# Ledger of designs, part 23: VH-VL binders against Probable ribose-5-phosphate isomerase 4, chloroplastic (RPI4)

Target 1, 266 residues: Probable ribose-5-phosphate isomerase 4, chloroplastic (RPI4), of Arabidopsis thaliana (Mouse-ear cress) (q9fi13)
Amino acid sequence: ASLSPEVSPLLRAAHHTVDNYVKSGMIIGLGSGEASDFAIRYLGQQLGSGSLHNVVGVPMSARSASEAAKYGIPLEYYRDGVQIDFAFHDADAVEENTLIAVIGRRRSSQEDDYILKQKSIVKVADEAVFMIKEEQYKAGLEGSIPVLVQSLNWLAIAEEIDDLYLGDAEVWRRASVENEGPLGGDFPIVTSDGHNILDVIFTTPIRSLADLATSLDKIDGVVDHGLIIKTRCTVVIAEETVVRSVTLQTSALEGGVRTYGQTLQK
Key: E = the ipSAE of ESMFold2; O = the ipSAE of OpenDDE; V2 = 0.75 times the mean of E and O plus 0.25 times the DockQ between their complexes.

## First folded at step 21 (VH-VL; framework fv_lerdelimumab)

Design T6 (from Y2 with light chain Q50N N51S; at its last look DockQ between E and O 0.82; V2 from the best seeds 0.00; counts 0 for: pae E 2.5 > 2)
Fold by ESMFold2, look of step 21:
Structure T6 (fold): chain C 266 residues (1-266), chain A 122 residues (1-122), chain B 109 residues (1-109)
Amino acid sequence: as target 1 above (266 residues)
Amino acid sequence: EVQLVESGGGVVQPGRSLRLSCAASGFTFSSYGMHWVRQAPGKGLEWVAVISYDGSKKYYADSVKGRFTISRDNSKNTLYLQMDSLRAEDTAVYYCARQEPFTWGYGYFDYWGQGTLVTVSS
Amino acid sequence: SSELTQDPAVSVALGQTVRITCQGDSLRSYYASWYQQKPGQAPVLVIYGNSNRPSGIPDRFSGSSSGNTASLTITGAQAEDEADYYCNSYDSSGNHLYVFGGGTKLTVL
């Protein structure tokens, strides 16, 4: 049955995620975005009530750190070798069946510095949840795939990507302000690590995010991208009247092992 | 930091109308279901109405159907109750309340305003 | 019936245990929440989902349910627990109705 239909889908998804995936004693990667903000708030309430205890957060961004501090979640500094039991995060889109997630689409320039950290924390966690709205979960995804590139030779990298996807995508250098054209204007985004962000904007359905990730990884000067392939993940899908989940614990794309354990949730 | 502040209460004659407001702050108002709950002097709590997060669904107690209208303006973080054809039995303190979801059920009221008094007398 | 029934008054000696009950057909299918109200104040949530205690509510408050009955138990009652207590539930006989019980006045002797 439809439960709590008076609240928004993402608020329901956030509660579902905390209630079903967070356990006392965990070290948890704390995502960034609207659903992650709700999840962090609710997790803080559960710690304050004593319903959960001994949970430590590893924030993926300044936004998630600020929300966690506001709600009294103990924090740890992210570093190589840290053990993270579980991570939750907002995704911009998720490919149906493969559960490959897109992060880092142009939402605000404040988040641009954290794409690599968000991806790293999600990948190192034992399990991950992506929280999305129903329209963000589908096959044949279109739109922007963010690609972090070395800033010195960004134009050559952009031309190589453009040639690879001729007729299917446009390549735009992300600017610090909106609508600065494909070259990014006078003030392109430069991350704190010295990278530009190329938005590879697909106007035709992407056949395989896995193939796209492989192709991007082969380009000299591509540092990383906003595609996350995670072996043990669940997508919590916020529909208009119901929350459901799809689980991928083992993927043919990540080792040729057939998928088990997919679950529908209310 | 969540705050709900009702206003618009007062003394009004039977058959007249009154509009209540509830100003919300400290949370994402547009994601929460909102309720009106009233309490007649010396009496218990009575649920009055609910409106969904986007305003698309509205439900009323039988005692007020056809006379009261719940609404919201998410751009102003404000909940409203339009009360028409007021009767003496509508005299009460009116509270607005936020609905926190519960995964295994229909939610509950985690934050309440201070209430605003409506008195219907001739 | 489409209502929640509570005894109008209950007493407890200081430091003793008291149980406040709420009965209704809707409680067979839907969870109860419990609210404490002191004179001149707005209600405060003390239990949700039959048995969950929100942050800031003392652990002497607990909730349970069986059949058509929900219960609020206060173990080791203190003077500040003197208040009115209301149960609330979604009403199975209606569409999206949130029904309150009549309230129970708790007196701490």
Scores: ipSAE 0.525, ipTM 0.805, lowest interface PAE 2.5, mean pLDDT 88
Fold by OpenDDE, look of step 21:
Structure T6 (fold): chain C 266 residues (1-266), chain A 122 residues (1-122), chain B 109 residues (1-109)
Amino acid sequence: as target 1 above (266 residues)
Amino acid sequence: EVQLVESGGGVVQPGRSLRLSCAASGFTFSSYGMHWVRQAPGKGLEWVAVISYDGSKKYYADSVKGRFTISRDNSKNTLYLQMDSLRAEDTAVYYCARQEPFTWGYGYFDYWGQGTLVTVSS
Amino acid sequence: SSELTQDPAVSVALGQTVRITCQGDSLRSYYASWYQQKPGQAPVLVIYGNSNRPSGIPDRFSGSSSGNTASLTITGAQAEDEADYYCNSYDSSGNHLYVFGGGTKLTVL
């Protein structure tokens, strides 16, 4: 049976995520974004109703922490060695088949500081879910790929990236104010760790996010990027009347073969 | 805290029009479907209309179809019910209600306003 | 439109258990929700998805479903439980319609 289209798809995706993956007693990475807000709220409601119990959240951002606190979810802050059973997060885009997620596209200045934390939590989690809209799941992704770089020689790094993707992408240093040009103006974003964020804006379809990730990782001065490769992950795709789930199973990756499972929830 | 506050009710003559409003706060209004439900004096609840979160879909009870128009302004967090060609049987307290999604099917009304009284009388 | 049928009135002694039943074809395919309404007040959700209890609703309220029926059970009825109770479900006979039962007036004796 089709789901009611009266509510937003992301709201449904959030509920789907919680209902299918969250269990009592879990430590959960709490993502950041619209869908994550809904998921956090729903988690709080489930805890309040007694449907869930003994759930602890590890927030991926100040936003998620605040939301979780508001809805009475016990929190544990992320630290090295933390055990996380499950994590959910909003992705900006997900590559079809590979389920490589893009995160960190400009949303708010506050979110810029949490890209690394978000990646870390998702990676350390036993299982992860990315929540996205239908239009965000596709092959040949375009748009911006955030790249965190050392601030000291950011320009040199930017030039190297620009040369590497000449004709396919433009490189912009992320600015505090909009429309400051590719150099980021007088007030470029600097993370708490002292990194600049370069937005590599692809105007042509990216052939492989995996290759892109590998390529970026080889560049000196690149700290990290907004690409998440998670072997045990599910993409929850919010559609108008259905929630679609695509799962990447790890067991086949040891041999270089990736197996994909798809579940449609109607 | 989620709040829904209806307004616009009053006494009108048959054949006249009335517009109800429901002001929403405490949640992301633009993400939720919204409903109108009415209750005639001393009678039960009657579903009236629903509008999708983005306003793209509208459905009506047969009893009001062609006469009532549900709409919303997400920028103002406000739900509306335009009632035309009012009849005596339209006399009721009108509630706005938020639809909460359910993972396995259609949602339910988790929050209600206090209602606004519409009296259609000659 | 589909019809949901409820008994118009039921009574329960204080501390006893009462079951309010809703019947209709829509309940075979769709989940029921229940609403409590006290005089002069707006309805309040007490059960959704046939058997789920919202936060803040006492655990004496429970829901179940079978076949074309849904039931609201109050185990250990309290005086404050005196109210009208309405079931609701989606009505597939139309376009994304919802339908309420006729309501059941619960009297606590």
Scores: ipSAE 0.703, ipTM 0.862, lowest interface PAE 0.7, mean pLDDT 92
ESMFold2 (binder alone), look of step 21: mean pLDDT 92; pTM 0.943

Design T7 (from Y2 with light chain R28G; at its last look DockQ between E and O 0.51; V2 from the best seeds 0.63)
Fold by OpenDDE, look of step 21:
Structure T7 (fold): chain C 266 residues (1-266), chain A 122 residues (1-122), chain B 109 residues (1-109)
Amino acid sequence: as target 1 above (266 residues)
Amino acid sequence: EVQLVESGGGVVQPGRSLRLSCAASGFTFSSYGMHWVRQAPGKGLEWVAVISYDGSKKYYADSVKGRFTISRDNSKNTLYLQMDSLRAEDTAVYYCARQEPFTWGYGYFDYWGQGTLVTVSS
Amino acid sequence: SSELTQDPAVSVALGQTVRITCQGDSLGSYYASWYQQKPGQAPVLVIYGQNNRPSGIPDRFSGSSSGNTASLTITGAQAEDEADYYCNSYDSSGNHLYVFGGGTKLTVL
């Protein structure tokens, strides 16, 4: 039967994620966002009830760390060489079939500094889950793609990106305050690593996030971007009365053939 | 800590109206379905109404349908129950309860308020 | 709406095991949740799903289901377990409805 529609779809997706992927003894990358909050909370509850044991969290943000601490989840902070069994995270969008995730779209200034950490944790994890709403799972995605660039020559890099996607996208430097124009105003966001964030805002459907990622990586001065390609990845899609999961098979990506599985949870 | 606090109960005459409130704190109120459950003195629990997380869906017990209206203000983290055309049989302690989702099917009530007493008497 | 039926009262000796059963058509399709209510207090969730116990609920409480029945079992009843117990389930006979059993008063002897 269908799930109860009375609660938020993301809340259900979070519960689904923990119930299906988290096991006792795991080191878990703790994502950031609304669904991740729910997942962290539920994870804490499961530990408290004894349903799960000996789980350690690796937070992807200050937000996730705070939430985890609040619900009594033991934490280990991310460092090079850390072993992570599983990670979950909120995505802003996911490309249909490829399951390439977009993260780092403007939410709050506090989260801007964690884009790279989030990518690193997701990539190092043996398996990862992105939690999204139904409308965030699409072919031909539009909207902003965050690009981290060197601050010293950010304008030159921005111009290069603008030229590359002329007619399809606008480039805005992320500002501390909203509505400061494409140059980011007097107080642009600077990450702790000294990077600016350019929002490449596509007004036409992106044909391939994979190609976009590749093209961005070739631009001198681009440090990274908000596109995550994860081979062992599942997308948990929060629908109205069901939770749908789509899984990308690692072997298919390595061979140039993309195959994925779909499971409907009722 | 999750807290639910009911208010608005009192003594009213039959045919009158009363509005109950439930103040929620300690969780993301706007993500949860909320319920009203009542209990007549010395009797069992009776489900009254549910409202979805976003307020888009409302359902009522047959015993109160057409007379009671459940609503919510997510900006105020408050659940409401407008009770019109009150009857003696509506006399009860009214509880608000949070619905926790369940992975397999429909949810359950994991948190309850202390309740507020409504007495309908001539 | 569908009805859930419970025995109105049951007794158990201290340290013994008692099972409270809930019966109804809805239980053939949906899980039950169980609530404990002590005098003058609000109900407290003790079991949900197949056999899920919320944090803070003693492990002597357990749940089971069979056919159109759900059961709450207390293994090793304690004095503080004396209370009213209600089962609840979803009822799809109308709209999205929930229904409680009539409640079972548990006396610990």
Scores: ipSAE 0.694, ipTM 0.860, lowest interface PAE 0.7, mean pLDDT 91
Fold by ESMFold2, look of step 21:
Structure T7 (fold): chain C 266 residues (1-266), chain A 122 residues (1-122), chain B 109 residues (1-109)
Amino acid sequence: as target 1 above (266 residues)
Amino acid sequence: EVQLVESGGGVVQPGRSLRLSCAASGFTFSSYGMHWVRQAPGKGLEWVAVISYDGSKKYYADSVKGRFTISRDNSKNTLYLQMDSLRAEDTAVYYCARQEPFTWGYGYFDYWGQGTLVTVSS
Amino acid sequence: SSELTQDPAVSVALGQTVRITCQGDSLGSYYASWYQQKPGQAPVLVIYGQNNRPSGIPDRFSGSSSGNTASLTITGAQAEDEADYYCNSYDSSGNHLYVFGGGTKLTVL
């Protein structure tokens, strides 16, 4: 039962997300990335047509703010104590069953400055959606986990992480220029808050993202990381022909059903 | 500012070929399904063909199957229709249209070009 | 069936309500979309899904479905609504085929 296979998977995921999770009157965290750009455009169209009303956006980045302004979405400043009803965001990967998301793998100074803000908005929202491609939804994830660290003692922090995951991961300081080696070259990324980013690059499957997050949180000088643990979230998975969603509230105890693609309902 | 501009129409004899182009701008062309729809003078709209966002899937109306070929070049944001073995009944204005997805269906044509006229006559 | 049937013409008095219908077997399974076309112009999407209106389409346009019939309703018809109206749907009898109805000429009196 194919639904619009002529359009790209992330465009379908974006429409699914707005259509199923955004309601009039909401304050919405606006994510950053390709699927988020499509979702922001579509949300703006729904506001312009009157199909949705009284929606206010809280952008997660300068990119999100620019896209929202382009499509006429009213914006509000993110600050402590803001109420956010719902947030959508692109994730780099999501661990099966736990729905722990990885963000911040994308290499861009715009995105590097916003990792903490993106995580904060997703965490504070009552409900969140991560939009991903099918290959990004896996058990036993590998690859980079970004970790924000104090610049003063970054090398000691990197060595502590390296010792903890010896044989499983390499630790690289993120550089503003590609291929600068593990120390980050002459121009390492320094966020607006004054932090370095360490990429912890796993070459073997990560057994538990929850345990990894706990271990990173215990390290003195780790400010935060790109792992998001949120129990009230849904993962919208863009497959080649359909869109599938996974939430902890639709687990096997609740019948094991996952919501995806549908046809005409009167 | 979504814009679709067709070109390549003209007067041609039966049995000959034409290639239509549709230049797209103002959107991420490579994410959208693209269609050709035609309208004979004084007649209704007739769907002709679709091509998927990446060009991997193509479907045709029975009236043109085997004679027309839809294609796209995502690097040039351009949709094409190669029309071979043209017949008098192929005389029409040819529109390109963008397919927006619909969560509970198979999409709809939210933007159209202005059309290009193809006249097949001796 | 693979065909969508529309009445070829309907009339409405200025300010009154008119309903344009589209009938076909595929409409029992798939929503129609509706297109307005004025002479010498490209079609314009006015309704999709059951009752979704794109930005810029007046709220006097609405849609509905029942059985194998889709309807476009114009409440409070205006002179500028005079046009041809086409329905379109996915044709379940053919893989990924889209079909248009024959069109309805709306005259506003």
Scores: ipSAE 0.651, ipTM 0.855, lowest interface PAE 1.8, mean pLDDT 88
ESMFold2 (binder alone), look of step 21: mean pLDDT 90; pTM 0.933

## First folded at step 22 (VH-VL; framework fv_lerdelimumab)

Design V10 (from Y2 with heavy chain K57R; at its last look DockQ between E and O 0.50; V2 from the best seeds 0.00; counts 0 for: pae E 2.2 > 2)
Fold by OpenDDE, look of step 22:
Structure V10 (fold): chain C 266 residues (1-266), chain A 122 residues (1-122), chain B 109 residues (1-109)
Amino acid sequence: as target 1 above (266 residues)
Amino acid sequence: EVQLVESGGGVVQPGRSLRLSCAASGFTFSSYGMHWVRQAPGKGLEWVAVISYDGSRKYYADSVKGRFTISRDNSKNTLYLQMDSLRAEDTAVYYCARQEPFTWGYGYFDYWGQGTLVTVSS
Amino acid sequence: SSELTQDPAVSVALGQTVRITCQGDSLRSYYASWYQQKPGQAPVLVIYGQNNRPSGIPDRFSGSSSGNTASLTITGAQAEDEADYYCNSYDSSGNHLYVFGGGTKLTVL
């Protein structure tokens, strides 16, 4: 049996996420993106109808905060030591099997400042869900990996990254204005914490996001990156006629042998 | 606030054509499947047609298949129903309705327009 | 395609409980949704899924399902509940079809 294809797959994924993972009384990290918008809306509706009660949201962005407020979800803002039971978020891509997620690919300028917050909330949550489309779930991911770097030495850091992935990737400093070239022009993106964002754009399939994350972490001046390695993570994959759920168990990551479960939802 | 507003209804002779519109606002129109439902005077609700969020899939009730065409323009947040070869039995109030995601076991129409009356008479 | 059947009319005394039932083969596989329609107005969703109420729908409305039947129950009927009620279900026997019941006119006495 398949789901009706009348509605957007991401909308369906959002409903699936809320229905299967959100429980009354939870503190929930509220993700950012199209699917998260749908999830937040649906969550608000469930609270309004009484299907859920006593749920508090921790927004990962101004966008999610706005949506949550719009639909009457009580909010608590992220701070150190906050307890989060569950978090959902839109990922830009997810590596097959490992379920390592890529976030922070340029969507809007407003999202750039929230990459670190998003990572923090997802990591601190007891359980997390990434919502993606089918084409975003694959082995050998391509495309851009955002890297937050110290702004003072961004060029040296960029050169080091460029050398490290020579032939496989190009490094671009993210600009406030489009088409400014790899240096980011006169108005590069600067986060609230004073960081530049380098987009490492892979034109060949990345063999291992885990290795990439490790390599990036070793570079002096790299603050963080858009790769999220999360235990107790589920990827909800929105397809045209089905919602697929892939879960990574904590024990699998800790033991060195990664195991995952897959379930097709009707 | 979600709003659906139908238009285009009127009086037509049998065999003629009519085009209905439904203007949507207050939500991401392009993410939702949309339906037409009609109600003959003093009668019950009858499902007419559905169109997927991207317009790639269309399904019709047997009573209108081959005569009616459902379509949408997501750039204009508008749903359409082209009605050809109209018959007296097509006389009804026509509603547009939004479909919430169909999960296992159910799909439903959470928002409806106020409807537009189509009268087919000689 | 499957059909859904409803009683054409039922009555309930003010403050009492009434159940409106819908029957059809599609209900074995799919939940029903219920719609309230007052004269001269568009239908309004009142129950969907197993027993879900949209925001703004009073808690006196509830839903249930069993076998090939679905039921809408109004516990403590109010005068404003007088309306026509329609059940609806998805039917995949043909194409992606949705089918309505014939409707039940509820009179509050």
Scores: ipSAE 0.176, ipTM 0.701, lowest interface PAE 1.8, mean pLDDT 90
Fold by ESMFold2, look of step 22:
Structure V10 (fold): chain C 266 residues (1-266), chain A 122 residues (1-122), chain B 109 residues (1-109)
Amino acid sequence: as target 1 above (266 residues)
Amino acid sequence: EVQLVESGGGVVQPGRSLRLSCAASGFTFSSYGMHWVRQAPGKGLEWVAVISYDGSRKYYADSVKGRFTISRDNSKNTLYLQMDSLRAEDTAVYYCARQEPFTWGYGYFDYWGQGTLVTVSS
Amino acid sequence: SSELTQDPAVSVALGQTVRITCQGDSLRSYYASWYQQKPGQAPVLVIYGQNNRPSGIPDRFSGSSSGNTASLTITGAQAEDEADYYCNSYDSSGNHLYVFGGGTKLTVL
């Protein structure tokens, strides 16, 4: 693992991810976010130097596509039936032990349209990596879970979700301007597919993201949500001085160098 | 494109102070470790100091510890070296360098400025 | 013993292969990086890690390491390769975190 503590944790996580999970010949889902931007930049450098060959990117968003183009990564665009060997992505949070990831908390018209596409690419990939900061890896996650809903009946859907989580969460329709109240004001976000986004904002710890995903999936009019359950998944966690990895079926620290010996893995 | 431009070099008397600046552009400055490296006339490269991406960690070569202070202003994309109690042996070209991380080590210096000359002379 | 030792000068005939070495205790634990410096210019990274070459560096440059020694190899030396070459490594002991070798002047004949 990288021990370059002078650089930011997400820059270290991005280098670790490309160096350990990308192989020549892969078709790779290119994530969106700060760590993904660094990973895309570094991947482009590795292609330009000849250290990697025959890598093709499938961007998860306009942001991912723009970064990939900037650094000369050959692109194929997502469509039904694509084969994706590996995907990396920024998560907003990851539940400890289950590795269920939360995406879609970042409010931006550039990102709001891509929650479904990001989730679809991660799920279709053979393997995935989520890159996060240490503080976003924990049990008992709090905060918003974005839920995409049919716009026609959004209020009824919001009330049903509110009833399910009364006392634990508030339900707000996402708007382009922050704090427009729970109804989203005059300019709520409408995705290019015609969906509203409901932010289900937990102020108490969520006991099980798996149960939450199941409950949301049962609601008529819920299109999808920002919880990703991925069977072949690794979380690359950027700690203050090391990068560690957690893969399903293991909770042991992977690939890091700890305080006693920066070279113990050599 | 990545650019690092040093400034603030000049001729000063021993015991005086001087502040060097390094203006950074073309990358997310606030995510990278930044270094000062110097080269005395006719001599090799000598590492001087490093500052972490957020400024929380600073480390110095023994030859300058207690006299030099590295700092950064991430809102201005600028690295600084405050040099106090200057000595004749501090005469050198001073380079700023960006640290790129390396998975199996502590990183390497992938971009350098052109350098600025500091001459400490009476 | 944090020093990195390089021969002060090495010569190579045009088109031939040359090897520049760097020796020190830190190299048992950390890979070296290599920098080319032409007269009056800033250093330029040419090799890092075992044998990683940055984009834009010709493929005639390569690196290797064994024990406490790192090497920079130029297989088809060209006139523009005439320069000073420095190794650098992290040093977790002593008073310096990042250590440069003394430099090797490469002359292309």
Scores: ipSAE 0.569, ipTM 0.823, lowest interface PAE 2.1, mean pLDDT 88
ESMFold2 (binder alone), look of step 22: mean pLDDT 90; pTM 0.933

